VH-VL binders against Leucyl/phenylalanyl-tRNA--protein transferase (aat). Designs and how they scored, part 15

Target 1, 210 residues: Leucyl/phenylalanyl-tRNA--protein transferase (aat), of Deinococcus radiodurans (q9rtp4)
Amino acid sequence: MLAHMPAARTFLQHPDPLTREIAEGYAGGSFLMDNGDGLRWYGVPGRALVPLTEDAGLHVARRMRRELKHFRPSVDLAFDEVIAGCRGHLPGSPERDGEWISDELVEIYQHLHTTGLAHSFEVWQGDELAGGVLGLALGGAFIAESKFHRLTNGSKAALIHLAEHLDRQGFALLDAQIQNPHLATLGVYEVTDKEYRRLLRRALALDVEL
Key: E = the ipSAE of ESMFold2; O = the ipSAE of OpenDDE; V2 = 0.75 times the mean of E and O plus 0.25 times the DockQ between their complexes.

## First folded at step 4 (VH-VL)

Design B3 (from L0A1 with heavy chain S31D N52D; framework fv_livmoniplimab; at its last look DockQ between E and O 0.03; V2 from the best seeds 0.00; counts 0 for: pae E 14.0 > 2, placed apart)
Fold by OpenDDE, look of step 4:
Structure B3 (fold): chain C 210 residues (1-210), chain A 123 residues (1-123), chain B 107 residues (1-107)
Amino acid sequence: as target 1 above (210 residues)
Amino acid sequence: QVQLVQPGAEVRKPGASVKVSCKASGYTFTDYYIDWVRQAPGQGLEWMGRIDPSGGSTKYAQKFQGRVTMTADTSTSTVYVELSSLRSEDTAVYYCARESGYDFRYSDAFDIWGQGTLVTVSS
Amino acid sequence: DIQMTQSPSSLSASVGDRVTITCQASQSISSYLAWYQQKPGQAPKILIYAASSLQSGVPSRFSGSGSGTSFTLTISSLEPEDAATYYCQQSYSTPLTFGQGTKVEIK
């Protein structure tokens, strides 16, 4: 099985035990969060997926397309700030409930960032961090853990730019876990857990990098 | 502060229409869905539908299909719900509520509510 | 449509009591569950979202638990100001639906 997952295998067989454990869990279709009773693995009956292109169903309104030009994307330039933003702790960002990203989980993300599994995707207006996405890159799958905005449309811009970036890099799956109306406006759609796992396995087989 | 402001009350005859406004302030109007929830006297809460103020897209409960219209005016940061062919059973307090727009792993809930508009339908 | 059933429909308890309200969904809604408090003449107020996340500004005596089809709202120590009607609400799929409500009275 692992022989068919060259990029993902790097993490699934990583010398770091924590990286292996986390990679294995996510490769299995689960995700980590803390809902108040400690860090544990979760799954959902329906999984929200972000289309990578407009042809695939990504909906970018005309005005948003114009706005996108004012956002400059980057990868892994502000990892800690993105985490802080996702937790509602970044100065200038709106307060938000980011408690599922516990201190323990922050440490895990930071550790996974050092091993190359966890990443930040940022968008900037000038020199100001406008928004971002925290996630994991495993094979051709990107699991978007969280997103934030500091400026108007920052999180939307981050997600759209991320989708387009992933497409350019040859990724096949952008996982947003749980559907919501705001995501739906972008064309985010829900599949069954069974279908998600199928798509995930397919994505994990891709030898691509962020 | 973030708030939704509604008119106090409306009175209509059966068969007439009513249009209730919901003015938003204290936040970026187009960033959040607005839903309408009504509550008949002494009864529970009933979801009517939602609107995206940025594009005007709507989703209505089937019960109100063909009789309800939700609109948004971005210039005034106001959402409207219009209910036609009013019946006595439409007598209720109508609330607008903002969907919270939570993270990837949180479902939306209603974090901000208007004060409600009492719509009375009587002969 | 997903039906939400609360239990009990009403209860009376004393100050300091532990109060538990349950909500059952007709099908799995994962954690797409919110709890609201409504006092007479007022709009509902959110207490809990995502089944167990406490809304900012809500007293810590309120807590939510559960996933799938069974959910619970708990007031660890009832206060006089907690007299109200409580509603659960699912947002798993449209139409969004609410429980019938639980009226909490203070003895």
Scores: ipSAE 0.073, ipTM 0.666, lowest interface PAE 2.3, mean pLDDT 92
Fold by ESMFold2, look of step 4:
Structure B3 (fold): chain C 210 residues (1-210), chain A 123 residues (1-123), chain B 107 residues (1-107)
Amino acid sequence: as target 1 above (210 residues)
Amino acid sequence: QVQLVQPGAEVRKPGASVKVSCKASGYTFTDYYIDWVRQAPGQGLEWMGRIDPSGGSTKYAQKFQGRVTMTADTSTSTVYVELSSLRSEDTAVYYCARESGYDFRYSDAFDIWGQGTLVTVSS
Amino acid sequence: DIQMTQSPSSLSASVGDRVTITCQASQSISSYLAWYQQKPGQAPKILIYAASSLQSGVPSRFSGSGSGTSFTLTISSLEPEDAATYYCQQSYSTPLTFGQGTKVEIK
C-alpha cells in the first residue's frame, strides 16, 4: 500500500501532467489568467492575504456575525454553479470580470476538480445558493481565484465562512491575490511577493485537507 | 553543496563587542532568511533574531534588543551578527541557520546550519 | 512568547526499543513544529518539519505527529547512532522558541 503523502506533494507529483503543471505554477507564486491573448502565468508585486481568524486581523462586524448564522457553508457541492456565478452567468449576480475566466480556463478548472486540486466553497440561504468561492487547495494554502454573490452579503459570508473553515482544517494561507476596497473591509492585507513566496512555501508543507 | 561557513572561535573581554560572520554558498543568498541561534555550554538553544538578506530588514528577540545588530553583504553572500557590551553569560556557541526556503519539502524550520562559532567572554 | 515544554528531559533505552518524546506548546501553533537531533560537538540536524514531514535523508524509523498544542517524536526502533539530544521548535511566530531538550542514551 502507498504511504500517505502531504496534500501539496500529491499534486506536485501527480501522474496527470496538466495537474502537475498547474500545481507547480501556483506553488511558485504565479496564477493563471486569460486576458484575451490566451492563457498566461501572472504575478503581482503585492499579494492580498485574508486573515483566518479575528485574532489575526479578520474583521467580522457584530451585525455580520449575526447574519453568518443564516448562511450554511459547504464544500464542492455546486462546483459548476460556483464557476458560473464567478463568470456573472447566474441570475442576480452582478457584472463580473468573466473575460479572464475564458472557456478554456473553465475546462481547466473542471479538470482540476476531477483530480482534486480545484474546489468550490458555497454558502446557502435556505435552498438558494447565496454565494461562493472558486479556488485551489494546495497543502495548507487556499488560493482564491474568484468569488461571487447572488444574495446580499453572500460573497462576504462565503469568504468569512471559508476563512473559519480553513482555520479549523489547519490551513495557514488564504490568498485573495489582488486587493480591493471590498476585501479591505474584512482586514485583508498586502504582502510583498518575496514574503508571499515565503508564506506560501510554509503553507505548502502542511498536511491538511479542505 | 549548500553551506553556511563560520569561524571556529572568538575570545573577548567583558564590555567588548564581537562580530561573527556566516558565509553562504550553493543557493540564492537573497531568497532565504538567516537566523542566529546560540547555545551556552551544557544548555539548550536560544533564538537571537533573523535577517532578510535582500533588504537587510531584521527581527530581534527582546532579550537582545539594543545589543545585537545583524547585517548582510550581498556581494559576498555573508551575514554578520554583532553583539555588544559582552558579559560572561554571553559565552556560547553562535550558530547561523537558514530558514526552510524554496523547496516545498521543507517548512519554516532550520534546514541548513553553520558549524557554530564559540565566543568566549572572560577576563 | 510561545513556551515549548518537552518531556522527558532524559531517557535511557536499549537498541530496538520504541522511544517517544513529547512537546507541548503554550498556545496553538497549528503544525508549525520541527524536530532536531544534536550530537555532542555538532550543530543541530533537522529530522521532521511541519510536525509530521520527514526530512530527506532521515531514516524512516523517525516519525512525528500532532497538531495544535501537543506533538510527538517517535523512534520506532532505537539504533546506537540515535544517542543524542532532541529538540522541538515552533515556527509559528517570533520569537522562535525551542523545547529544553530530551537526552536519549543507549543502555
Scores: ipSAE 0.006, ipTM 0.492, lowest interface PAE 14.0, mean pLDDT 86
ESMFold2 (binder alone), look of step 4: mean pLDDT 93; pTM 0.946

## First folded at step 6 (VH-VL)

Design G8 (from G0A2 with heavy chain T101E; framework fv_gevokizumab; at its last look DockQ between E and O 0.62; V2 from the best seeds 0.00; counts 0 for: pae O 7.3 > 2)
Fold by OpenDDE, look of step 7:
Structure G8 (fold): chain C 210 residues (1-210), chain A 124 residues (1-124), chain B 107 residues (1-107)
Amino acid sequence: as target 1 above (210 residues)
Amino acid sequence: QVQLQESGPGLVKPSQTLSLTCSFSGFSLSTSGVGVGWIRQPSGKGLEWLAHIYWDDDKSYNPSLKSRLTISKDTSKNQVSLKITSVTAADTAVYFCARDESGYLRYEDYFDYWGQGTLVTVSS
Amino acid sequence: DIQMTQSTSSLSASVGDRVTITCRASQDISNYLSWYQQKPGKAVKLLIYAASTLQSGVPSRFSGSGSGTDYTLTISSLQQEDFATYFCQQYYSYPYTFGQGTKLEIK
């Protein structure tokens, strides 16, 4: 009887070369961006992490807790729409300056979605897509590439629901990449690259699924 | 172990103010995610939610009674108080206090522990 | 306000019976539903939350199911101590509201 392999290995050893390459890069602590001169791998000295629970430091204001009930979460039900939202191309979503999700990167995400590495996490109000998160699930790590909102608190609700979902699924790491004041209000904290890589290695060893 | 106990006057005259106290042990209202709610039950009737107070002193009231309700807490005494002004016979009921938890992203306000209730009769 | 309706106000059953109690919300409450047991002279007891999660310490013969507007509490094999009144509650939005209760009586 063969031992069950951690979920990350399925991508790190994936028969698709692109999936392998991307998985290896992210497993190494890098992320892809297009800063106008083409797609490149990036690293940062500090990595922003989203706590998965309140005990871990996630801050959910009481008002937001009430509001969360009005958002219905889902996974991979509106992948293309979430990408469009993250690019500011979804009707009702805010326009974005300095878009780093190029057409090339969109194609990569779409490809990775077919292989099971890239995912969308959505929140709905009724039948309306209110917000979402685009990301990669690698072992017990979820790398949140981008998020968007169309309705008030949509992105925040998406992130909070995502954290809850990941926790329930046994994930250990939700990576938001770069810290900002908005994320800080949720208890998002920054770790050194060295610490991030440590946490990432641990998370990659987990056999969990989104 | 978590315990809650309601106390009240037993009898109140119409138009007066009803004061209730919930004394609890086994938990603290300083703990994030903790709340205490008041629920009442007229004889032979269903349950009616009245008010909530949370660890951060946020408060919620039943809109139908909001103008008459005041909820407060004394964390140091592990007590929650509820006042109902201008009572009428319609306010005759058994009054319960109960704990709810909202921690760990459980923005779920169900009541996991209840007091045994205290009967309040409004009569002239 | 969200109205919670339990279709049966009273139900007679025997020990060993499978019992089902239903609760309907006036709108979709997205599984933000809890079930309680009430006995005279005793504190109300939480049985189920999140529509189907069994509260710690509650016997496994109790279960909850449902979605949207329709929910069910099931007792797989009724015990003598289970004769009581059962309430559903929504905590989807303020004000929180309860069903009118279902009194489970011995046949």
Scores: ipSAE 0.019, ipTM 0.589, lowest interface PAE 7.3, mean pLDDT 91
Fold by ESMFold2, look of step 7:
Structure G8 (fold): chain C 210 residues (1-210), chain A 124 residues (1-124), chain B 107 residues (1-107)
Amino acid sequence: as target 1 above (210 residues)
Amino acid sequence: QVQLQESGPGLVKPSQTLSLTCSFSGFSLSTSGVGVGWIRQPSGKGLEWLAHIYWDDDKSYNPSLKSRLTISKDTSKNQVSLKITSVTAADTAVYFCARDESGYLRYEDYFDYWGQGTLVTVSS
Amino acid sequence: DIQMTQSTSSLSASVGDRVTITCRASQDISNYLSWYQQKPGKAVKLLIYAASTLQSGVPSRFSGSGSGTDYTLTISSLQQEDFATYFCQQYYSYPYTFGQGTKLEIK
């Protein structure tokens, strides 16, 4: 069963029911949010995707390319701090329009981190946490739940370093869920829900790890 | 086979402009992430970075020398040029050009292939 | 500017010796460090980049290590052709700077 999805199978058949349920929802193309009415599954007609390479459409401005070496990447080093940054609770984090990462959702992310589905990707400037990405790794898909910066360019640096890391690891999909102007400057583009599910299925079949 | 070769005047009088050319083969500055830099070495002394130019025509200069330096490229001729104005005896050195191998994502600025160097002497 | 210091300017060794050359940066350079070999009459050659990554075509007896401010180049069994001057370079921020060199000489 699920022999053609070796890495995603770990979570789609996970013994923990919550991990399995959430993996199933994301594998189906949905994502969780709490927009004040409790946790709900959402979908969007246009899904925002981040190209992993220049050939795929990743655009990094000259000034940003010059600055990337000043941001040191890491995986899962500061998971709780990345969540706090994504909630706007760290100094320098941007204010948000409402909070969709409720206390309940934080507990879920923390649980999923213990079972290996949820991850943080950090960038540092010196010893300072400059920015990060909170997301789920499912087969060859990384679904970015939220991003933040604390220092100038920290969010861009985190996303660019993440794209490079995912490419090196053999991932096929970096999903930013919802488009915005800051993402668009990197070549982030939207696809239809049908095309997203097609790309997601192919990514789920990959045997890769973050 | 990557090769770089410097050419220059050999001898320059003080206050003149020193012009250097790097001619290269086995790669092109039209390739994303590729650059060429200039480094010099005064006799019996260490290496000093001078300037870079990249495939997308972005340029970087050593700040201590920036007012006197101009780097440019001619991609169709596989050449990079460096000018140093108002030279003094302190500019006497062997001048190297070198390819930097950077990826598209970062200007990482280490030099994987170097020319043999050309001696320039500033003498009255 | 980031200063790169090679505390030993000259080092004597014999063929077969294990040799270690050190390089210290005036601040953390996050492994943006390269090592070069310079011989009279020959082009400068890149040995190591990213502090520890061996350049293609460089013999496996060369290795790099270190982090933060302290970096080393190691030659595990010195060969006749390894007598040369060795430079480190930081490429973390400009101006990109070099150590003053360590000349490896026959003992």
Scores: ipSAE 0.331, ipTM 0.731, lowest interface PAE 3.7, mean pLDDT 89
Fold by ESMFold2-Fast, scan of step 6:
Structure G8 (fold): chain C 210 residues (1-210), chain A 124 residues (1-124), chain B 107 residues (1-107)
Amino acid sequence: as target 1 above (210 residues)
Amino acid sequence: QVQLQESGPGLVKPSQTLSLTCSFSGFSLSTSGVGVGWIRQPSGKGLEWLAHIYWDDDKSYNPSLKSRLTISKDTSKNQVSLKITSVTAADTAVYFCARDESGYLRYEDYFDYWGQGTLVTVSS
Amino acid sequence: DIQMTQSTSSLSASVGDRVTITCRASQDISNYLSWYQQKPGKAVKLLIYAASTLQSGVPSRFSGSGSGTDYTLTISSLQQEDFATYFCQQYYSYPYTFGQGTKLEIK
């Protein structure tokens, strides 16, 4: 039964060759992108990490805290729509955070979703998909590949709700890969590649579920 | 044990400013994710939320009363105060203060512990 | 403002009865709903929050259910000490609003 995957090692030992290969790459500290010249594995010297709690350094502005209840979080309810949103292919999605998500990567993510490695985290206002995060859950690590918004504050609300959800579930690591000014306002910090691999190794040993 | 207690003047004349104090123990408003609100209840009627203050000094007011309300805290004294200006007979009610442990992200700002209430009558 | 409606202002019941109190919100409040018990001369007591989560120390005969706009408080086997007024409250949006209250009276 593949529906219950309690630890990262279950993906590293997965019967599906593609899932195993991708899990090994991410477990090694790399991430997959297509920058217009095909699929390649990437790494960075300064890895961007999102704190999961206020005590760990997460900074959520008062204005945002007042609005968080108006965004209803969910897991894996609209996976294909979240990919489309990240690619800028949904009406009302002005940001194209995931322009690097090629048609080939879409197929890979859809396949990884069926094997339990790839997930979507959504936030809704009423029946409207307000924003979301596309990522991989590997042990106690969540690798946030891309995010999007359709409604004001949707992407930031999605990331904040995700951090809270991950903390509640016992996750240790929320990986945003590359720092930017928007992420910096939330308290996102950089670690060296060496320190990232150390933190990742510890997170991969955790037996938690999204 | 969490405990809250309201204090007020009992009787206030129309047009004056009503000042209420909530004194509490068993928790601190220096603790992240904690808040205190004020609710009132006129005799034989329902509950009306008035104002809220959080650990970070963020404040929320009922829009219908906002221009007349000021909420403040004195963290060192474990007190929250509410002032209502230009009172009328319509402000006659039992006034309650209540705590929330909303958490840092403010999902859980329901009222988990309440004071016993203090009756305020507005009359000449 | 979100209006909270408790359609029944009073309800008569006997010890041992199963009692249901209803609360309807004028819009979706995403389960950000609490139930309170009020007795004369005593502090207001939180019974349930997040629509269905029982507050610590509250007897298991109390339960909450519902979603969206429609919520219920159930007392599975009414006891003498349960005769009180019950209020629902939404904490989804400011201003926070309460139902009118349902007074539970001895039959």
Scores: ipSAE 0.577, ipTM 0.809, lowest interface PAE 1.9, mean pLDDT 90
ESMFold2 (binder alone), look of step 7: mean pLDDT 90; pTM 0.924

Design G9 (from G0A2 with heavy chain S32K; framework fv_gevokizumab)
Fold by ESMFold2-Fast, scan of step 6:
Structure G9 (fold): chain C 210 residues (1-210), chain A 124 residues (1-124), chain B 107 residues (1-107)
Amino acid sequence: as target 1 above (210 residues)
Amino acid sequence: QVQLQESGPGLVKPSQTLSLTCSFSGFSLSTKGVGVGWIRQPSGKGLEWLAHIYWDDDKSYNPSLKSRLTISKDTSKNQVSLKITSVTAADTAVYFCARDTSGYLRYEDYFDYWGQGTLVTVSS
Amino acid sequence: DIQMTQSTSSLSASVGDRVTITCRASQDISNYLSWYQQKPGKAVKLLIYAASTLQSGVPSRFSGSGSGTDYTLTISSLQQEDFATYFCQQYYSYPYTFGQGTKLEIK
């Protein structure tokens, strides 16, 4: 018998209270941060979305296209190392400004990883971890919490490979939460909170595997 | 049906410029992610990649031959050409053109369809 | 440049044999490897790409395996039409490079 990979209903009805509570918050369109005053739920008027395909607006520069194959993608191969990278705690990685991933959030992400809600997406050069994305997979939505690079272009390579992977797997939404100039170069666009919630609701109905 | 056909002079003299044309059908070099490359094979030897051109006019050359190579395309005529300057006996080979359908994200730059090859002999 | 080495230049086999052809890269090429078949007077034919993905229309007796620097092409039950020269190619880095070829001959 084939089993479904965790769909939104699996987490919204999960026996673990923490997993259920976090899933409910994200399913409602909010995201969790610790901005120095404890864990709080946040929202934004303009939500940053990553196009999954070139037809949808994903832009990859000519030089970057030639470099993408030098990065080997994987899922859930180095979860703790990806968290460390996002916090700026990996040897040789650039310092992460405005670190919002507290020790408490690390424990929460590790717990959510064991229940199947939190995931890592990695890109490697040889056996070196070059970059990655930490996020939550809820239905057909991937909510990218944080990303990092250790080697040049590792962060962009991770996000581009992730978008292609999600499209191939049937996902509908790649949520980067907050726009910045570097994300804009990839074609990341903003939608209103109302439009985001509509897109999210549609994505949550999908039963897909990461 | 994808088809590629090479054409060349057959015989060329040492020190002259060799001009090759690849004519193709079943695809367009205006399509995003599509490219055409040139590969050669001396008698009894292996394959050597020479040059590539893509839909966006991005070009790549084998560094060992770069100073002698020029690749160009005529998208309206479905043709790609290669010029090799200052030829010597070492340039005697069968020359192939082949399609590269890597897609917009160039993960899969393999050659899926090849021409039959055209023999070029460099001799006085 | 990445060097591609096929350890055997010529291999003799009989119809029905299981045949393996090896290819070694001088550095990790992350499965960006293709296998080609060449017959005299015919166009070169793509058999396998991404180290293990069979090209459409290619018989299932052909398979590819390997990772990192070491790759193999296997023909599970050799047929008469399979006597040809086989080349591996890396497309990880420019310049693209090919193995020297393995000629499969009738025993």
Scores: ipSAE 0.250, ipTM 0.679, lowest interface PAE 4.0, mean pLDDT 88

Design P10 (from P1 with heavy chain G103S Y105W W107H; framework fv_enfortumab)
Fold by ESMFold2-Fast, scan of step 6:
Structure P10 (fold): chain C 210 residues (1-210), chain A 122 residues (1-122), chain B 107 residues (1-107)
Amino acid sequence: as target 1 above (210 residues)
Amino acid sequence: EVQLVESGGGLVQPGGSLRLSCAASGFTFSSYSMNWVRQAPGKGLEWVSYISSSGSTIYYADSVKGRFTISRDNAKNSLSLQMNSLRDEDTAVYYCARDLDYSDWYHAFDIWGQGTTVTVSS
Amino acid sequence: DIQMTQSPSSVSASVGDRVTITCRASQGIYSWLAWYQQKPGKAPKFLIYAASSLQSGVPSRFSGSGSGTDFTLTISSLQPEDFATYYCQQANYFPYTFGGGTKVEIK
């Protein structure tokens, strides 16, 4: 099955109340997390965005470019395994202490996957799941909620392949929400909340497929 | 079970060199980014250097850039810090620390070695 | 670089006291703040990540709060083993930076 994403506004009018509520929150520029104190809606003054291409500022070292050819990308082939990987519950993944994806969030993501809002992006080496990204696709925006690696460079390969895939599909935004040192090495940059909402509004008007 | 053990510290004259090593055991070393953190006698913690899990991404504190080189050998589960052109202000206990920067929604140094002492004195 | 200002530099307390330590970032770091405990002659011990999430095995009397620029570590009822120096650390951006430390000492 291939990922199919209707225009963002069809999620805002979705018959499923949970899908509608979550789509409204993200369309308004907020994001949902469980940071160990329960489910909360978050907003940040500086929003972390991943450039979709090297021309736009995505940094792909020459050595990493060679490594990318060893990873095969896919969409929605292993959604539950990607959640498990992001939780540190997939065999061979790095130890994760104090995971933020609660059992409640797992159920929410699984539900949103059935309504077409939540997706997984995977990278494989042979038959092994090497890494992946869990996120929401809303219009031409992909909100990357979490990523993991199981094999060396799997997380980096997943994010770079995702950015390049999104560019090819006509997406406008890859949203990582919060800056961190690892993301900064890939060229991730911050924009103001006002600029993020402007970019988001334009992205939400796009009708593209993941 | 999960353990980091530093070695290679000692007494050296200004302008000299030392190579620190950190031996990792009890976890998949190649899956984690690593850091060096130092602490001068009676002072606070100061971050020194970072290396990604593959070794491709490296950062240094401005105070050591151009003089120190971080490296790793994933086959041997070891982290190294080559320190050249040492100065009196480099005198400190040096810790290696495991970084959870691949954990997406948090960062922390969750496992620390017990440290190795570097004294730069004439 | 993001500067971390920690206060107080020291606090004298008795067993059973509530101890509060503050940490302020020069720029917004959201919740990417960790707390560490260090006893004399030992390596730092990881206590809290993401500003408020307690590391497994750390006593529940320790708690963290805050977001953006202002953060707090609280020890609700100080025990003898809690006399130590505490450090905050931001991991939002390179270079990583630590607070100057707060020494919790016996009255």
Scores: ipSAE 0.005, ipTM 0.485, lowest interface PAE 11.7, mean pLDDT 85

Design P11 (from P1 with heavy chain L100S A108P I111Y; framework fv_enfortumab)
Fold by ESMFold2-Fast, scan of step 6:
Structure P11 (fold): chain C 210 residues (1-210), chain A 122 residues (1-122), chain B 107 residues (1-107)
Amino acid sequence: as target 1 above (210 residues)
Amino acid sequence: EVQLVESGGGLVQPGGSLRLSCAASGFTFSSYSMNWVRQAPGKGLEWVSYISSSGSTIYYADSVKGRFTISRDNAKNSLSLQMNSLRDEDTAVYYCARDSDYGDYYWPFDYWGQGTTVTVSS
Amino acid sequence: DIQMTQSPSSVSASVGDRVTITCRASQGIYSWLAWYQQKPGKAPKFLIYAASSLQSGVPSRFSGSGSGTDFTLTISSLQPEDFATYYCQQANYFPYTFGGGTKVEIK
């Protein structure tokens, strides 16, 4: 597991061809999915962004704020377990909504973790993994690919703790790609593809670490 | 005790306007997204509009977009629906409804108001 | 928009009967389906969420099943208080959409 991540430009110029290819795709505003038809690059006209702070629009319910203190956050402590959780393959986890993380994509994420592009953000209750987020950190942008919960409030706690962590570390962008009703409840908002690319270019210029 | 109480319904002619209100109590109103759902006489349920907890994210059904405006006042625990350019097909009982938050699950319409009747007739 | 097709539109049943209502989504919604019960002149009551999870206080004779596009609501032994209209609703996409409703009426 890597301790830190270099700036976006080091991934865009990385000697590993796969890392460079994936970084170039995301830097261009696309995201990679395997939606049952093989690996493809996707884009959306309305891009879902998670505010990093309550001042920016992140909404944390009062009772959820009380619950957050029962979760301990970490980075890259359980990468393979987070992938398994996101796939619905972690013992004790609830059934997942459909699956887009194929065996091939798992191998890609594991490789990208080795080169420092892919990361996990975990939340724990005591010694139990309660939930997590799988994503890519590229410059000051974190692209949240998937999240899961194992214990009550685990995925919500993971996303809120992640947003607060990213703000502390100087990140500018937390990208959830596609809006849904659940994300909207937390204050997630949509921007046009053009505005997203503008925000992304600015975030990619930042030298920060997770 | 969660309560949602609608008011502001009535009889109006086509092209007219009405403002519906929903008074919320028994929960932290500012922590929940809210919806309006309507039901025409003898017909099924139709979702009308959504507003996030902060008020920054708003969605409308295509049938009302450009004519209806949803808003909220978190200091007063109230939700509003301004309805302009009313049409015969807007005749319905209008319900105020709260989106639930069951841990990692977000389910619309866990609590509903009693409804307020809007009749658009010439 | 996701179209929710509910069948039958109505069913006549007697107390003690098993009643099955079906709901079909025009595209995959995973398990993001809820069921509501509505009695005449009243607001709908939240019955089932996540396709199969019973809301607190709802009798165990009610059950839901399905995933993806095909869903069912079953009442194993109909009681007098169960005569009502039932609606399915998808919660996976905006706009939220409901089925047309199934009226369970006395024979």
Scores: ipSAE 0.013, ipTM 0.573, lowest interface PAE 7.8, mean pLDDT 87

